# VHH binders against Iron-sulfur cluster assembly SufBD family protein PH0883: the designs that were tried, part 27

Target 1, 326 residues: Iron-sulfur cluster assembly SufBD family protein PH0883, of Pyrococcus horikoshii (o58613)
Amino acid sequence: MLLNGEDGSMTIKINHVKEYEALVEIYKKEGLDTSLFGNRIAAIIISGDKIIGLNSVPGVKIRGEEVENGVKADIEIADNVKLPFPIHLCTGYLRSEGYQKVIFNIKIGKNSIVKFTSHCIFPYAKDFSHEALTSIKVGENSWVSYEDEHIHGEGVRMISKTEIELNKNARYTGKFSLTKHRAKELKLEMIANLGERSVLELESKVKAVKDDSVEVREVAYLKGAYSRANLKSTVIAFDEARANVVNEAYGFGDYAKGHVECHEIVKGNADVQTVPLLRVKNDKAELTHEASIGRINEAQLMQLMAKGLTDEEATELIIRGLLGEY
Below, E stands for the ipSAE of ESMFold2; O stands for the ipSAE of OpenDDE; V2 stands for 0.75 times the mean of E and O plus 0.25 times the DockQ between their complexes.

## First folded at step 12 (VHH; framework vhh_gocatamig_d2)

Design w1 (from e6 with S31R; at its last look DockQ between E and O 0.37; V2 from the best seeds 0.00; counts 0 for: pae E 8.3 > 2, grease 25.2 > 24.2)
Fold by ESMFold2, look of step 12:
Parts: C-alpha cells; structure tokens; sequence
Structure w1 (fold): chain B 326 residues (1-326), chain A 118 residues (1-118)
C-alpha cells in the first residue's frame, strides 16, 4: 500500500492496523478525542519511524517520508481555506527504548483559518530520546491555533525546536502542556518572528517532579509595526526537580507591544529559575513583564488532606489558588 | 528506591495505647513531610496525621488530642503514638512521603494492622 496524500483525493490511510488500533486505545484510556482519527480529518499519524496513517482534505496537502529513525512531513494549506475540523498530528512511539526524530514543515497560505491538534504519545518509554524540529510559516491575514499535548512514560528525553514566521496581520496561538505525566528531561525552544500587525500568543505549562530536568526558551522578535506578542510560562516543580525558563521579547517595529508572564510554583527541594529578557530596540515599542513565585505550604497541604482530600486534590487546589485561577 | 516499613501494630483493648513506627530509606528524609494514613475494610485510605519537614503537625478531627505524630531525622523514622483507642480506629496503618507524583515506585509499604477490640 502507498502512503501519500493528494488534494481532493481519497487518501490511502494505513498499512499498520495493529499499531493504529493501539494508539486509538491509548486515546480512549486517556480521554483524548478519538474523532481525530476520522476520515474527514487531515492527519499524519506516526509510530516509530513509520507513517501509519495519512489523510489529506481539500485545501490541505500532507506529504510524508520515512527517514532514518523517523519521519519528515510537509504540510501545505492553500489560500482562503477555513477548515471545520483540526488537522491532526500524532507522533507515537510504543516501545520502551530508542530514538525518534520528526521534522514538520508547515506552510499556511493567505486568508486561512486552521487549527492543529498535536499529540506525542510515548506511554511505555523507559529510555527514549525524541527530537522534533518544526517550521511554521503563516501567510497574510491567516489565523492559526496549535495545541500540543503529551503522554509520556517515565524515561523520555525530549528536544523540541519550533520556528514560527508570521506575515502581515497573521495570528498564531500556541499551547504546550505537559503536566499529567513525567517531563523527565525536556528541552523546548520556540522562536517567532512577527510581521506587521501580527499577533503571537504562546502558553507553556510544565510540571517537573522527582529528578526531572526542564529547559524552556521562548523568543518573540517583534519586527513589524504594531506587532503584538504575549508569552506565558508556568512551571510547577516538586521534589528534586530542576527547571530553567527564559522568555525573550525584542521590540523592533514601531508601536510593537510585547508581554512576558512567568509563573513558578515550588515544593520540596526543587530548583527553578525563570528569566524574562526584554530588549527594546525602537523608542515607540513597549515591552512589559510580570512574574509570580509561589511555594506550597506543607501544613496547609496536610490540613486539606486531613479534611478528606487526596494529596493530588489538595495540591491542585493550592496550585489553583497560587495561580489566581478561582 | 524509596522504602517505608511500618511496625508496631497489634490487638489492643478500647482505651488502650499503641506506638507505630515507620523506617524510611531511599530519599533525603529530613527535607520531606511525612504522614500516617489508615484504611479500614471497605473504606478508602484517609490521612490520620502529618508532620512537616519543620516539625509542625496536623491531625484529622477524630484523632485530635488522642494521637501524636513525631519524627526523628537522625533515624529516618516517623512515629504515631495512639492513645485512648476506639473500635473505629481499627485499620491497616501506612506511613507515606508526601508528594504530588508517585512515578514508577510505590511510596506505600505493606502497612501494620491495628485492631481495637474488647
């Protein structure tokens, strides 16, 4: 069976039924949206170094190639495309150890509205290295949402690098979340270049526990006039975990406006450093920053647990209070 | 490898006393809060008493004034002195390291049975 996608054509979907079904069952177990595996969804589904599912829809062309230790995919959205359903990017690795490299090149045309739902599914990993390289170029007047959710086993080392280019009036909203499972070793880097009147919103939320090591770097270059960026990072670090977070904004364009928001919540002997770097290169640009640091009070935690809450429930309640999410 | 080993349980009359002990290893004991939990048949585990790394104590309402939690950081041990025992205190008692994530290791031991009966 040939694994390719053609615009407007019925796509040959899958040649590896057993691994495909295993991924669907993991989605069910974790409460994730299984409708993303439907045949109306533009998708690339990866397991190991194999493409096990590939669908294109009108206006979206997905071309994948299997490479040494991974997959490279090119995703092109035409001009004037407004998709009713998300594009699904599923990256799976169902073995306990190994290495995987994925490369996504994503190009969105003009006047298009697109949502991406991305999942990395590594539930059994004990000694696994994952390297992801993503390039996203957003055409004029286009609006992109990108949600990235991860399911990790206990031994994942992940390096993820994403470059985002926003053309005139483009908008990009990105969310990364790894809070339900071990981070273990995580390095995230996101670099965005903003054109005239473009808008960037990035939100990253990571929980580090045990001996986890987390490094996050998010950078916004506000090159165009009236460009806007909001970078929000939240780090929850417990036990002996270490985290280093750097959020950078550079104001080059006239009336560029950037905001960096850093939140950390610490318990135990965790070592967290969060650093905003704001550089104004134009006297008509405005860059602002806010940060908060909270520490979980052990006595309050135990008082809630003595009233009947589980340690997870009591911890979550205290975290929500510290973040102001009432 | 985190290990928590409970001891000191047994059969005792109502109104009597017992001292439970828990030996801990595999983590920096002095830097963590410890707690005693219990589980009676058909019930879920509930926190009985806790002690912070700094020595502050917390108790569930039904045991306040009767139970005392303490710790000895030099011996990596936590204790539960139980006085004025009631039939409702019958349960398997577990000690625990307080954390949000349990990972690939279980932070629960086998527990120690306390039976309060006439």
Amino acid sequence: as target 1 above (326 residues)
Amino acid sequence: EVQLVESGGGLVQPGGSLTLSCAASGFTFSRYALAWYRQAPGKKRELVAGITSGGSTVYMDSVKGRFTISRDNAKNSVYLQMNSLRAEDTAVYYCAKITWYRGSYDYWGQGTLVTVSS
Scores: ipSAE 0.012, ipTM 0.552, lowest interface PAE 8.3, mean pLDDT 84
Fold by OpenDDE, look of step 12:
Structure w1 (fold): chain B 326 residues (1-326), chain A 118 residues (1-118)
Amino acid sequence: as target 1 above (326 residues)
Amino acid sequence: EVQLVESGGGLVQPGGSLTLSCAASGFTFSRYALAWYRQAPGKKRELVAGITSGGSTVYMDSVKGRFTISRDNAKNSVYLQMNSLRAEDTAVYYCAKITWYRGSYDYWGQGTLVTVSS
């Protein structure tokens, strides 16, 4: 079933009011912005394999289709659009077991400025698989910010693949965060093709605990002249967790500049690997990297504790600092 | 099983000195930070001094210059030299293994009482 949102109003299916309310409550509980559920912003709200809500606004067209075990959505932003509010992509699953696939095809026109706020909310998941496939095409001179925050239960297996195409002078900032909940199994892949003078910023933050398995792959093909890319991954791994981070940059365009960073913090018996891959086929391109695998500073922890903080408080403060969550 | 056994506590006059010892077992001693905590009646337990696995030391402000924490990895022991003791130093002193796991941070001994009184 294909659904089209009406301009300026949120269309909510009557038979999904409970799911809608449940999601809103989860947002409240988790301290997320509930104002994103307003009818003034473009949005698609998904629960399981059902579209709960959909709203298009002038300059933003969202088409949704319910498919087997999930939802496909096409999002189109017109040329010369500057949105005062973000586009809200809400994907939820309120059961403990199951599978959900979401496909987002996003096309941004020329000379547009758009922010996406994406949430994956799986609070009760014990045995749940989530597959997310996203394609983003950014038109000439457009600026896009995409923030993806995840709330997971104990048993989420997630595969996320994002493909990004940046046209001339396009800018894209992507942020992925899974730091407050258990990762369990996470495969995160982001691949970008950069056109002339395009700018790519990717940042992933992940906390892995217990027997979690985390794989992160960020790739930038700097094909365009004067293109710029900055890839950054931060992973904190505890206990028996495994993490593999591979950030890749390819310098093909004239005067292309790329930088890759990978920062890992390891505690316990965690197994962490990081690979910064730089390849250049153009003598005018420049690529740099910074990689580190470290540990929590024990002295810092003790210093905080000596000032009256509990070990939990001190640890949390240090972790938040490392993750840049102030 | 992790075990920490404190010793050396007792009654001392103000201005006096005392050395606390802690014998540790059940873990690779050299890989972990160690600390001395104290808890006075009606007060929360507080970190007095810490020493990292690398040998760096940390002190609470009120004991700086008076207390010295040290470790002997060969003996699996940590020490707290306390000089210029004050009445406010009266407390049960605990030896701790500092660990950083999600939800688990310290292992404690049974403690040793230090009483500073004239």
Scores: ipSAE 0.200, ipTM 0.717, lowest interface PAE 1.7, mean pLDDT 89
ESMFold2 (binder alone), look of step 12: mean pLDDT 83; pTM 0.838

Design w2 (from e6 with T28K S31H; at its last look DockQ between E and O 0.44; V2 from the best seeds 0.00; counts 0 for: pae E 6.1 > 2, grease 24.6 > 24.2)
Fold by ESMFold2, look of step 12:
Structure w2 (fold): chain B 326 residues (1-326), chain A 118 residues (1-118)
Amino acid sequence: as target 1 above (326 residues)
Amino acid sequence: EVQLVESGGGLVQPGGSLTLSCAASGFKFSHYALAWYRQAPGKKRELVAGITSGGSTVYMDSVKGRFTISRDNAKNSVYLQMNSLRAEDTAVYYCAKITWYRGSYDYWGQGTLVTVSS
C-alpha cells in the first residue's frame, strides 16, 4: 500500500490515534521536539510497518509506502526552497521484539536550504532488530543538515547505512549521537561522494557500555576539485564494550582537502580501535588526521569523591575535561 | 553474586589502632577499585579511603596520614589500617566495590563497628 503526501494547501490526517498518542507521550517524557505533531511541519511518522502520519508542505513532497516489515519513503525537495523549520522523520517501534526495515530516498533540488531531524523511538525494545537504508542526493548549491536522535530500550540491534551524493557547491552537515541510551549492537555506515567545491561535515558520537558491540565506518570520496570533508568520530567505551571505528578519506580531485578526527575515551576493560584511512590519489590533494586517546583516571575520580562529589558528578566532570567541553 | 564482608571492628582507646578487613567474592576483584566508607549516627555515609585497580590510594582529608588502605588481589581482600584513632572516627565502616556504570553504590554488607572511647 502506497501513501502519498500532497503539496499546496492540503494536509493529511493521522490514521492511528492510539499509537500516535503513545509517540507524543514518549517525546514529552524524553524532552524531544514535539513540533512534528502539528499541522504545518513536513513530517513522516512511522510505527512498526505502518505510516501513522504524513504531512507535506510547499516545496516538500513526501511519499510513503508500507512494505513487508517496514516503510519505504521518498522525500523530494524542490529547487529554490529555503525551509524555516526542520523536516521530521519519526521512526517508531513500540513492541518489545521484532524486526523493522526503513528505506529513505531523499532528493534535494538546486539552491535549497533544508534541515532534517530524525528520531528513532524504540523505548521498550528487548530483542529488536532495526535496519535503516538512506540515500541522500543534494543538488547544486544546496545546504543540508541532518540530525539524528535516538531513544532505545536495552535490546536493540541497529544497522544503519547512509549514502550521500553532493553535487557542485553542495554542503551537508550530519550528526549522529547515541550516548543517552544503550547501544547494545550498532553498525553505522556513512558513505559520501563529493562533487566540485562541495563540503561534507560528519560528526558521530557513541557511548558503549556493558557488553555493547559498536561498528562505525564513515567514508568520504573527494572526487570533485576543491571538495572538502571533515569526519569526526568520538567513542566513549566502558566495562567490557567493544568498538571499531574506521574513518576513510580519498583525495581524487584537484585541491581536494580532507580531515579525519578520531577521539577515544576508555575505562575498564573496553576494547576500542579507531583507524584513520587516508589515500591521496592526486598530487594536488591534501588529507590530514587527528586522534586523541583519553583514559579515565580512577584515582582522580576517587579524589573528587573523597571531596564530596557523587560518583556520577565526578565521572561527568572528568569526561567533560577529556573532551574539552565547557 | 557480589559479596563484601567487613570485619575487624571493635572498641579502642583514643590513639589506638585497628585493622579492618574486607573479603570479597562474586566479581573479578583485580579489575575494580575498592573503597572504605563510614557512617556515624545521624550522618551521611562518606568515603574514607580508596584504592584503584592499579594500587593508587586516595584518602579523605581528616584521615590522611593516619589511615592506610591496601589490597591483596590473591586473597580478594582489601584492608584499612587505622592508626592514631580519634573519637570522631567512631562509625560503622563499610567496604565497597566501585562501579562507574551504575554509580558508586554496588552492595553494602552489614559493616563493622569501630568505637573510639575511653
Scores: ipSAE 0.101, ipTM 0.642, lowest interface PAE 6.1, mean pLDDT 84
Fold by OpenDDE, look of step 12:
Structure w2 (fold): chain B 326 residues (1-326), chain A 118 residues (1-118)
Amino acid sequence: as target 1 above (326 residues)
Amino acid sequence: EVQLVESGGGLVQPGGSLTLSCAASGFKFSHYALAWYRQAPGKKRELVAGITSGGSTVYMDSVKGRFTISRDNAKNSVYLQMNSLRAEDTAVYYCAKITWYRGSYDYWGQGTLVTVSS
């Protein structure tokens, strides 16, 4: 079934009231922004393989198609669009077992400023696989922010692949966060092609626990002259978790500048590796990297405890600090 | 099995000194931070002093300059030298192994009572 948003309409179409209400309750419970729901902002709300809500606004066209085991959505932002509110991409699964595939094709026109708030919410997942494929094309002189936050149950296997194309003077900031819930199995891949004077900022934050397996790959092809890329990954691994972070930067354009960062914190029997890959084929390009694998500062922990915090409170505070979640 | 056994507690006059000892077993001693806690009647347990696996030390403000924590990895022991003891230092003192994963876990001994009274 193909669903089209109403052009110029501020009304959200809700096909499944119960699922909608359930998602809203989860948002409340998790402390997420419930104001993202309603008919004021562009949005697509997915539960399982059903589109339960879809709303287009002027300058933003969202088309959704229910497909086998998931949803395909095309999002098009017109030229010269400045949105006062984010576009809400809500993907939920309210069952304990199953498979869900979502495909997002996003095209941003020229001279536009847009923010995406994306949520993947699988609170009850015990044996659940999620595949997300996203293509983002950013037009000339456009600015895009994409924030992706995940709420997972105990048993989520997730593969996320994002391809980004930045045209001339385009800017893209992508943030991925999975820090409050168990990762279980996570494969995160983000690959970007940078045009002339384009700017890429990617930041991934992941906490891995127990026997979790986490793979993160961020790649920037700095093809355009004067392009800039900053790739940053932070992984905290505990217990017997495994984490592999590979961030890659390729300097091809004249005066292209890239920076790669990978910060790992290891505790217990966790197995963590990080590979910063820098390759230059242009003598005018510059690439730098910073990588570290560290540990929790025991002194800091005890200092906090000595001030009256419980070990749990102190630990939480340190973790939040490391993740930049103040 | 992790075991911690405290000793050295007793009755002391204000201004006096006391040295507490803790013998540890059941884990790789040199890899873990250790701490001394105390709990007074009607009060919550509080960290008094800590020493990291690397030998760095921390103290609660009220005991700074008076107490010294140290460790001997060869003996699997941690010590607390307490000088200039005050009435407010009266408490049961516990030795703890500090483990941090998703949260912090403390393994405790049975404790040793320190009473500071004239």
Scores: ipSAE 0.202, ipTM 0.722, lowest interface PAE 1.8, mean pLDDT 88
ESMFold2 (binder alone), look of step 12: mean pLDDT 83; pTM 0.841

Design w3 (from e6 with A33S; at its last look DockQ between E and O 0.23; V2 from the best seeds 0.00; counts 0 for: pae E 4.1 > 2, grease 26.3 > 24.2)
Fold by ESMFold2, look of step 12:
Structure w3 (fold): chain B 326 residues (1-326), chain A 118 residues (1-118)
Amino acid sequence: as target 1 above (326 residues)
Amino acid sequence: EVQLVESGGGLVQPGGSLTLSCAASGFTFSSYSLAWYRQAPGKKRELVAGITSGGSTVYMDSVKGRFTISRDNAKNSVYLQMNSLRAEDTAVYYCAKITWYRGSYDYWGQGTLVTVSS
């Protein structure tokens, strides 16, 4: 009988060495942070329906279960934990076709500060469906940041649903970025419930090209007094891409404040539609919305690329100019 | 199926000239920007010249005044006139349709080799 280090002891368990090494090489090729595979990093590394790496650290317990077509993981952070390094969630699928479902249940205790770095690694996908269900509960006075970055092949259909619960004085900062690779078909849904004096900041950046189809829905329920939410969506659409963005904020708590910010940058025949839904249910709550639409100067983009910038770098500079960020 | 086929490369002496051609098929050519890229041995690919659907042109600094990009929408073709060639212009040259999508594993055809040697 063997005792695994899933009880919070520092233990690294690597199975399926070939698949693990393949993921590390993709990180290197794509310029992703390979230090996330270090022995001081709490992590779960998934390939297909298998857990191929698992590491827990003091204050963080990760328990994974292989299920039909995927993995379910429970991640628990204790009270009074302030981690110096991020928690790494790596979800890989290295075949061209198939289906994968992942379920993450994340619970953060009180007075804790943690960062999650999440990657979905699907570089060879041509006909692949991915479904992700995430539940995040943040304890009192805790601060969580969650950064999500993806490597996609040309044929990924992705559905991601995330529910966030913020307790008193909790803070959550979330960032999603898919600007280097094809979105193809993407449906993102995030729903957050904010307790007293909690703070939510969400930022999503999506570039849609060719015939990509993108749907984003972000909802903030400002239930607690003095709760605050800021939802920022930036959609960059070229070619014949389509994007639909729905941002919802509901002001229930006394002195709750919500702000929704949508930025749409369009070139060609692309079609972007946004729908803000702001509902004040308390006469002491305040909800605001702003939006901007810009058109891209193609010659400026090419001139920046001729000076050595990547298309991503050139696009970011033009976006900053259009948004007045100097 | 989208196809872009490069031709016109060869061996030239320093100071010489070449015209590269790129024949396009499988898309509405007049609606897209086109560019020439090059890749020398041991170097990453770099954008040399671009031309918008509206005819505006851009050039990397080291080729301004020496290279001219042009397009002929009736022939679905883009051209690169290269004059005053230098040894550092030696590379495989590729044409590309600009769709503002580039990722790892980009496909590039065989290209056309330009060698500038005395």
Scores: ipSAE 0.182, ipTM 0.728, lowest interface PAE 4.1, mean pLDDT 85
Fold by OpenDDE, look of step 12:
Structure w3 (fold): chain B 326 residues (1-326), chain A 118 residues (1-118)
Amino acid sequence: as target 1 above (326 residues)
Amino acid sequence: EVQLVESGGGLVQPGGSLTLSCAASGFTFSSYSLAWYRQAPGKKRELVAGITSGGSTVYMDSVKGRFTISRDNAKNSVYLQMNSLRAEDTAVYYCAKITWYRGSYDYWGQGTLVTVSS
């Protein structure tokens, strides 16, 4: 089923009103912005393999198709568009077991400014697999912000692959966060091609606990002259968790500049690996990296505890600080 | 099995001094941070002093300058020297092994009572 949203109106399928309400309640419970719902902003709301809501606004076209075990969506932003509100991409699964695949094809025109707020919400997942494939093409002189926040149950296996193409003078800021809930199994891949004078900023934050397995791969091909990339990953691993972070930068364009940063905190018997890969095939390109694997400072922890905080409170405060969650 | 055994508690007058000792076993002592906690009647247990595996020390504000925590790795022991004791220092003092990972933080001894009274 192919759905097209009308400008200024949210189309909600009558048969999915309950799911819609349930998602809204989850947002409330999790402290997410419920104002993202309604007909004032462009949005697609997915539950399982069903499109619950879809809304287009002037300059933004969203087409959705229900496919086997998921949804495919095409999002097109016209030229010279400045949106006052973000585009809301809501992907939910309200069952405990299953599989969901979502495919997003996003095209941004020229001279446009767009913000995406993306949520993956699987609060009850015990045995659930989620596959997300995203393609983003950013036109000349356009600015895109893409913020992706995940709410997971105990048993989520997630594979996320994002491909980004930045045209001349395009800017892209991508943020991924999975810090409030268990990662379980996470494979996160983001690959970007940078055109002339384009700017890429990627930031991933992940907390791994118990026997979680986390893989993060951020890649920047700085092909364009004067292109700039900043790749940053932060992973906190506890218990018996495993984490592998590989961030790659390739300097090919004249005066291209790339920076790769990876910070990991390990506690317990966690196994953490980080590999910064820098490769240059242009004597005018510059790449730098910073990597660290450390631990939570126990003295700091004790200091907080000595001030009356519990172990849990102190730990949480330190973690939030490390993750920049204030 | 992790074991912590406190000793050295007793009755002391205000302004007096006391040294608490804790003997530890069942783990690689030198690899872990240790702490002294206390719990007064009707109050929550609170961290009094801590010492990291690296030797860094932490104190609650009310005991700074009066109490000193130290460790002897060769003896698998941690100590709390308490000077200028006050009535408000009256509590059961516990030795703790600090294990910081999600869901498990401390192992405790049975405690030793310190009473400061005239």
Scores: ipSAE 0.209, ipTM 0.746, lowest interface PAE 1.5, mean pLDDT 89
ESMFold2 (binder alone), look of step 12: mean pLDDT 83; pTM 0.829

Design w4 (from e6 with A35G; at its last look DockQ between E and O 0.26; V2 from the best seeds 0.00; counts 0 for: pae O 2.9 > 2, grease 28.6 > 24.2, SAP .726 > .668)
Fold by ESMFold2, look of step 12:
Formats: structure tokens, sequence, C-alpha cells
Structure w4 (fold): chain B 326 residues (1-326), chain A 118 residues (1-118)
């Protein structure tokens, strides 16, 4: 039995209402935006291998299919659509162990402006593997923003692969942040093909602690004339953590411009490597690289705690400052 | 396995002194900063004093000049010398590594009770 379901309302499968309510409570606890569960928000809400919420709005069609160990979703945005609210992608797994695979195929039409807000919600995970495959095709003259913020337990192993295709004059801004929760094992790969006059901006921020292992690979193929890419990776690593970040840019188009920024902040025995791979394949293309390496020590943390902040408050304040998040 | 075991607490009169000790095992002690925390009933656990791996120290304002933290890397031990004790210093005192992440399953040791009362 469906509680609601058509034209601007969220469809909830009756046998999963408890899971839905649990996800809303986790958003409240973690300070995430609960208005994303509103009836004017295009959304797909996943828990485990089940779709427990699904809403389409004018201009956006979301179709979901339950598959082995997960969900496949097709998201289509029509031509000439400017959405006033984000499209909400909620991927939940509320058990301590297991495996989940999600596949998102996202197609944005021409002359459209859309924002995606994506959350992966794995708060109780102790031995959990998550695989995400995302394909994003952005139509001519469209602008897409994609923000991805996660809630992880202590034992998440995540592999995320995203392929982005930008048509003429398209713009894509992507942000991934995993700085409040343990990375444990994280592999991110983003590969983008840029058409004429398209613009790509990718920013990844990761905190690695204890024995965490992080791999990030961001690739921009600047195929079109006047295409532009900015790839920024920031890794903060402590303890015995290991991180490997590879940013690749290939300049094919006339007057293509690419910039790669790699920022490392290291403490303890952490092992961080950042590798730029820049290939200029056209004498009118320009590719540049910027890197910084900084070190901090526990004195800063202890000074804040001695003034009355808890370990968590002091850590959060310092990390946000280092990441430029205010 | 990592262990930090506190000792040296007890009942003292205002103005008295105590020395707290913390014995550490299961990790490379000299590589980490360590701290003494305290928690009184109904209050949050707070850092009283910290010492970096290099020996630099930090103190909460209310204990500056009265408490001294020190470490002995050869003995894998950290100490808190507490002088001029006041009733407000009454708490369970805990020793811990200073961390950039404290997970939901991190457990504190038993602690050592310090009671300052007439």
Amino acid sequence: as target 1 above (326 residues)
Amino acid sequence: EVQLVESGGGLVQPGGSLTLSCAASGFTFSSYALGWYRQAPGKKRELVAGITSGGSTVYMDSVKGRFTISRDNAKNSVYLQMNSLRAEDTAVYYCAKITWYRGSYDYWGQGTLVTVSS
C-alpha cells in the first residue's frame, strides 16, 4: 500500500515506513537538510536494495529498479528546465554488515539548470562495502551542481566511479566531502569528457585517520575548443593513514585550459602522495599545476581543548579552517 | 592492544597535593601527544593538561601554576602533579592519547578518582 505517489508527492512503500523515518531522524541528528524529504523535491530514497521513496516533479523523471544487492536509477531532466530546489539522492544502508551497489544514470537536457544533493547514509556500518557507478550526461548550455556529503560508520569500504560527459557550453561543478566521518577505505574515480566551451570544476576533500586508505583519481579530457577544467583535491591525513591522489588533464582542444590543485596536510606517520598527469596535445592548450604540503601538530588541538572545547569541537574547528569551510 | 591505566587518586584536603600516573602499552608511546582529562558528575569530560610528543605542554586556565604534566618515554608513562588542590578539582581523571578522531566505540579507562574535601 502506497501512502502517496503522484505529481509532487513522495511515494512511500508501506512496509518500509520505519526505515524512511529512521533516515529522516539521522538527517536531523547529523544536521542535514530534512526539507529534502518534502513533497516538492524530486528524490529517490534507497535503503539497502530497496527503493523506499520516489518522487518526480515537472521536468524531472526518476525511475528506479531494484537489482541484485542494490538499486539502479535513471534520472532524466528535460530541456529548458530551471529547478528551484535540489534533486535529492538518498542512499541508505542501516545494517552493520553487507554490500550495496547503486547505479545512477543521469541525463540532463539542453538549456537546463539543476542541483543534485546526494547523501550516503551508513551510520552503523562496521563491515560494509558500497559500490557506486554514476553516468552523467549534461546537455548543451546546461549547468549542473552536484554536492555529495556522507554519513559513515567506522567500517565502510567505498568504491565510487563517475563518468561525466559535457556537451557544448555545459558546466558541471562537483563537490565530494568526507571530512566528519571515517574514510576507512575509499576509492573515488571521476572521468570527464569536455566538449566545446564546457567547464568542469571538481573539488574533493577527504580526512584520513588511523589506518585509513584513500585513493582519488580525477581525469579531465579537454577535447573541445575553449574547454576549461579545474580539479582540486585536498587530503588531510593523520596517524598511519595512506592516501594516493592522481589528477589527470589532457589538453586536446584549441585554447583548452586546465588547472590541477593538490593540497596535503599531514601529521604523524601518514603517507600521502599526489601525482599530477598533464599532457598538452595541442600547442594552443594550457595546463597548469599547483601543489602545497603543510604540517600541523597536536599543540593547536590541545590549545583549543584547554580553552574548553571538546576533542570533537576542537578538531572540527581546525579542520574546517584548513579546508576553508566557514 | 592499546592500554592506558590511571592511578594515584585519593582523598585529599584543600591545598594538598597528589601525583597521578598513567602507564601505557600497546603503541609507540613516544610518537603521540597525551593528555589528562577529568570529568565531574554532570559535567563534560575536559582536557586538564596535555603534552606533545616533543614535550611541549598545555594547561586549562584554572589549573595553570598548580598542575604539571610530564612524560617518561623510557617508562611509557605520563604524570600529572597536582598541587594546591581545590574542591573544584574533584573528578575522575583519565589519561588518553590526543587524537584527531575519537570513534563512537572508543572506551575510556577506569580512571582514578580525586576527591578534594575537608
Scores: ipSAE 0.331, ipTM 0.814, lowest interface PAE 2.8, mean pLDDT 86
Fold by OpenDDE, look of step 12:
Structure w4 (fold): chain B 326 residues (1-326), chain A 118 residues (1-118)
Amino acid sequence: as target 1 above (326 residues)
Amino acid sequence: EVQLVESGGGLVQPGGSLTLSCAASGFTFSSYALGWYRQAPGKKRELVAGITSGGSTVYMDSVKGRFTISRDNAKNSVYLQMNSLRAEDTAVYYCAKITWYRGSYDYWGQGTLVTVSS
């Protein structure tokens, strides 16, 4: 089934009221922004393999197609668009077991400013696989912010692949966060091609616990002259968790500048690896990296405890600080 | 099994001194932070002094300058030298292995009573 939002319409088409209400309740429970719902903003709301809400606004066209085990969506932003509100991408699964695939094809025109708020919400997942494929093309002189927050149950296997193309003077800031719930199995890949004077900022934050397995790969091809990239990954691994972070930067363009940063904190018997890969083929390009694998600062922890906090409280406070959650 | 055994508590007059000792076993002693907690009647347990695996020390404000925590890795022991004791220092003192592991944070001994009274 193909669903098209009406261009210029402020009406959300909702086919599944119960699922919609359930998602809203989850948002409330998790402390997410419920103001993202309603007909005032461009949005696509997915539950399982169904599109339960879709709304286009002037300058933003969203087309959705229900496919086997998931949804395909095309999002097109016109030239010279400045949106006062974000575009809401809501992907949910309200069952405990299953599989869901989502494909997002996003095209941003020229001279546009757009913010995406993306949520993947699988609160009851015990045996659930989620595959997300995203393509983002950013037109000349456009600015895009993409924030992706995940709420997972205990048993989520997720593969996420994002491909980004930045045209001349385009800017893209991508943020991925999975810190409040168990990662279980996570493969996160983000690959970007940078055109002339384009700017890329990627930031991933992941907490791994128990026997979680986390793989993060951020890649920047700085092909354009004067392109700039900043790749940052923060992983906190506890217990018996495994984490592998590989951030790559390739300097090909004249005066391209890239920075790769990876910070990991290990507690317990966690196994953590980080690899910053820098490659330059142009003698005018510059790449730098910073990587660290550390542990919870015991002195800091104890200082907090000495002020009256419990071990749990102090630890939580430190972790939240490290993850920038307040 | 992690074991912590405190000793050295007793009755002391205000202004007096005591040295508490804790013998630890069941874990790689040198790899973990240790601390002394105390709990007075009707009060919550509170960290009095801590020492990191690296030897850094922290103290509750009220005991700074009076108490000194130290460790001997060769003996798997941690100590608390308490000087200039006050009535408000009266409590059961516990030796603790300070470890953060999801769902498990501290291991405690049985405690030793310190009573400061004239």
Scores: ipSAE 0.034, ipTM 0.471, lowest interface PAE 2.9, mean pLDDT 88
ESMFold2 (binder alone), look of step 12: mean pLDDT 82; pTM 0.820

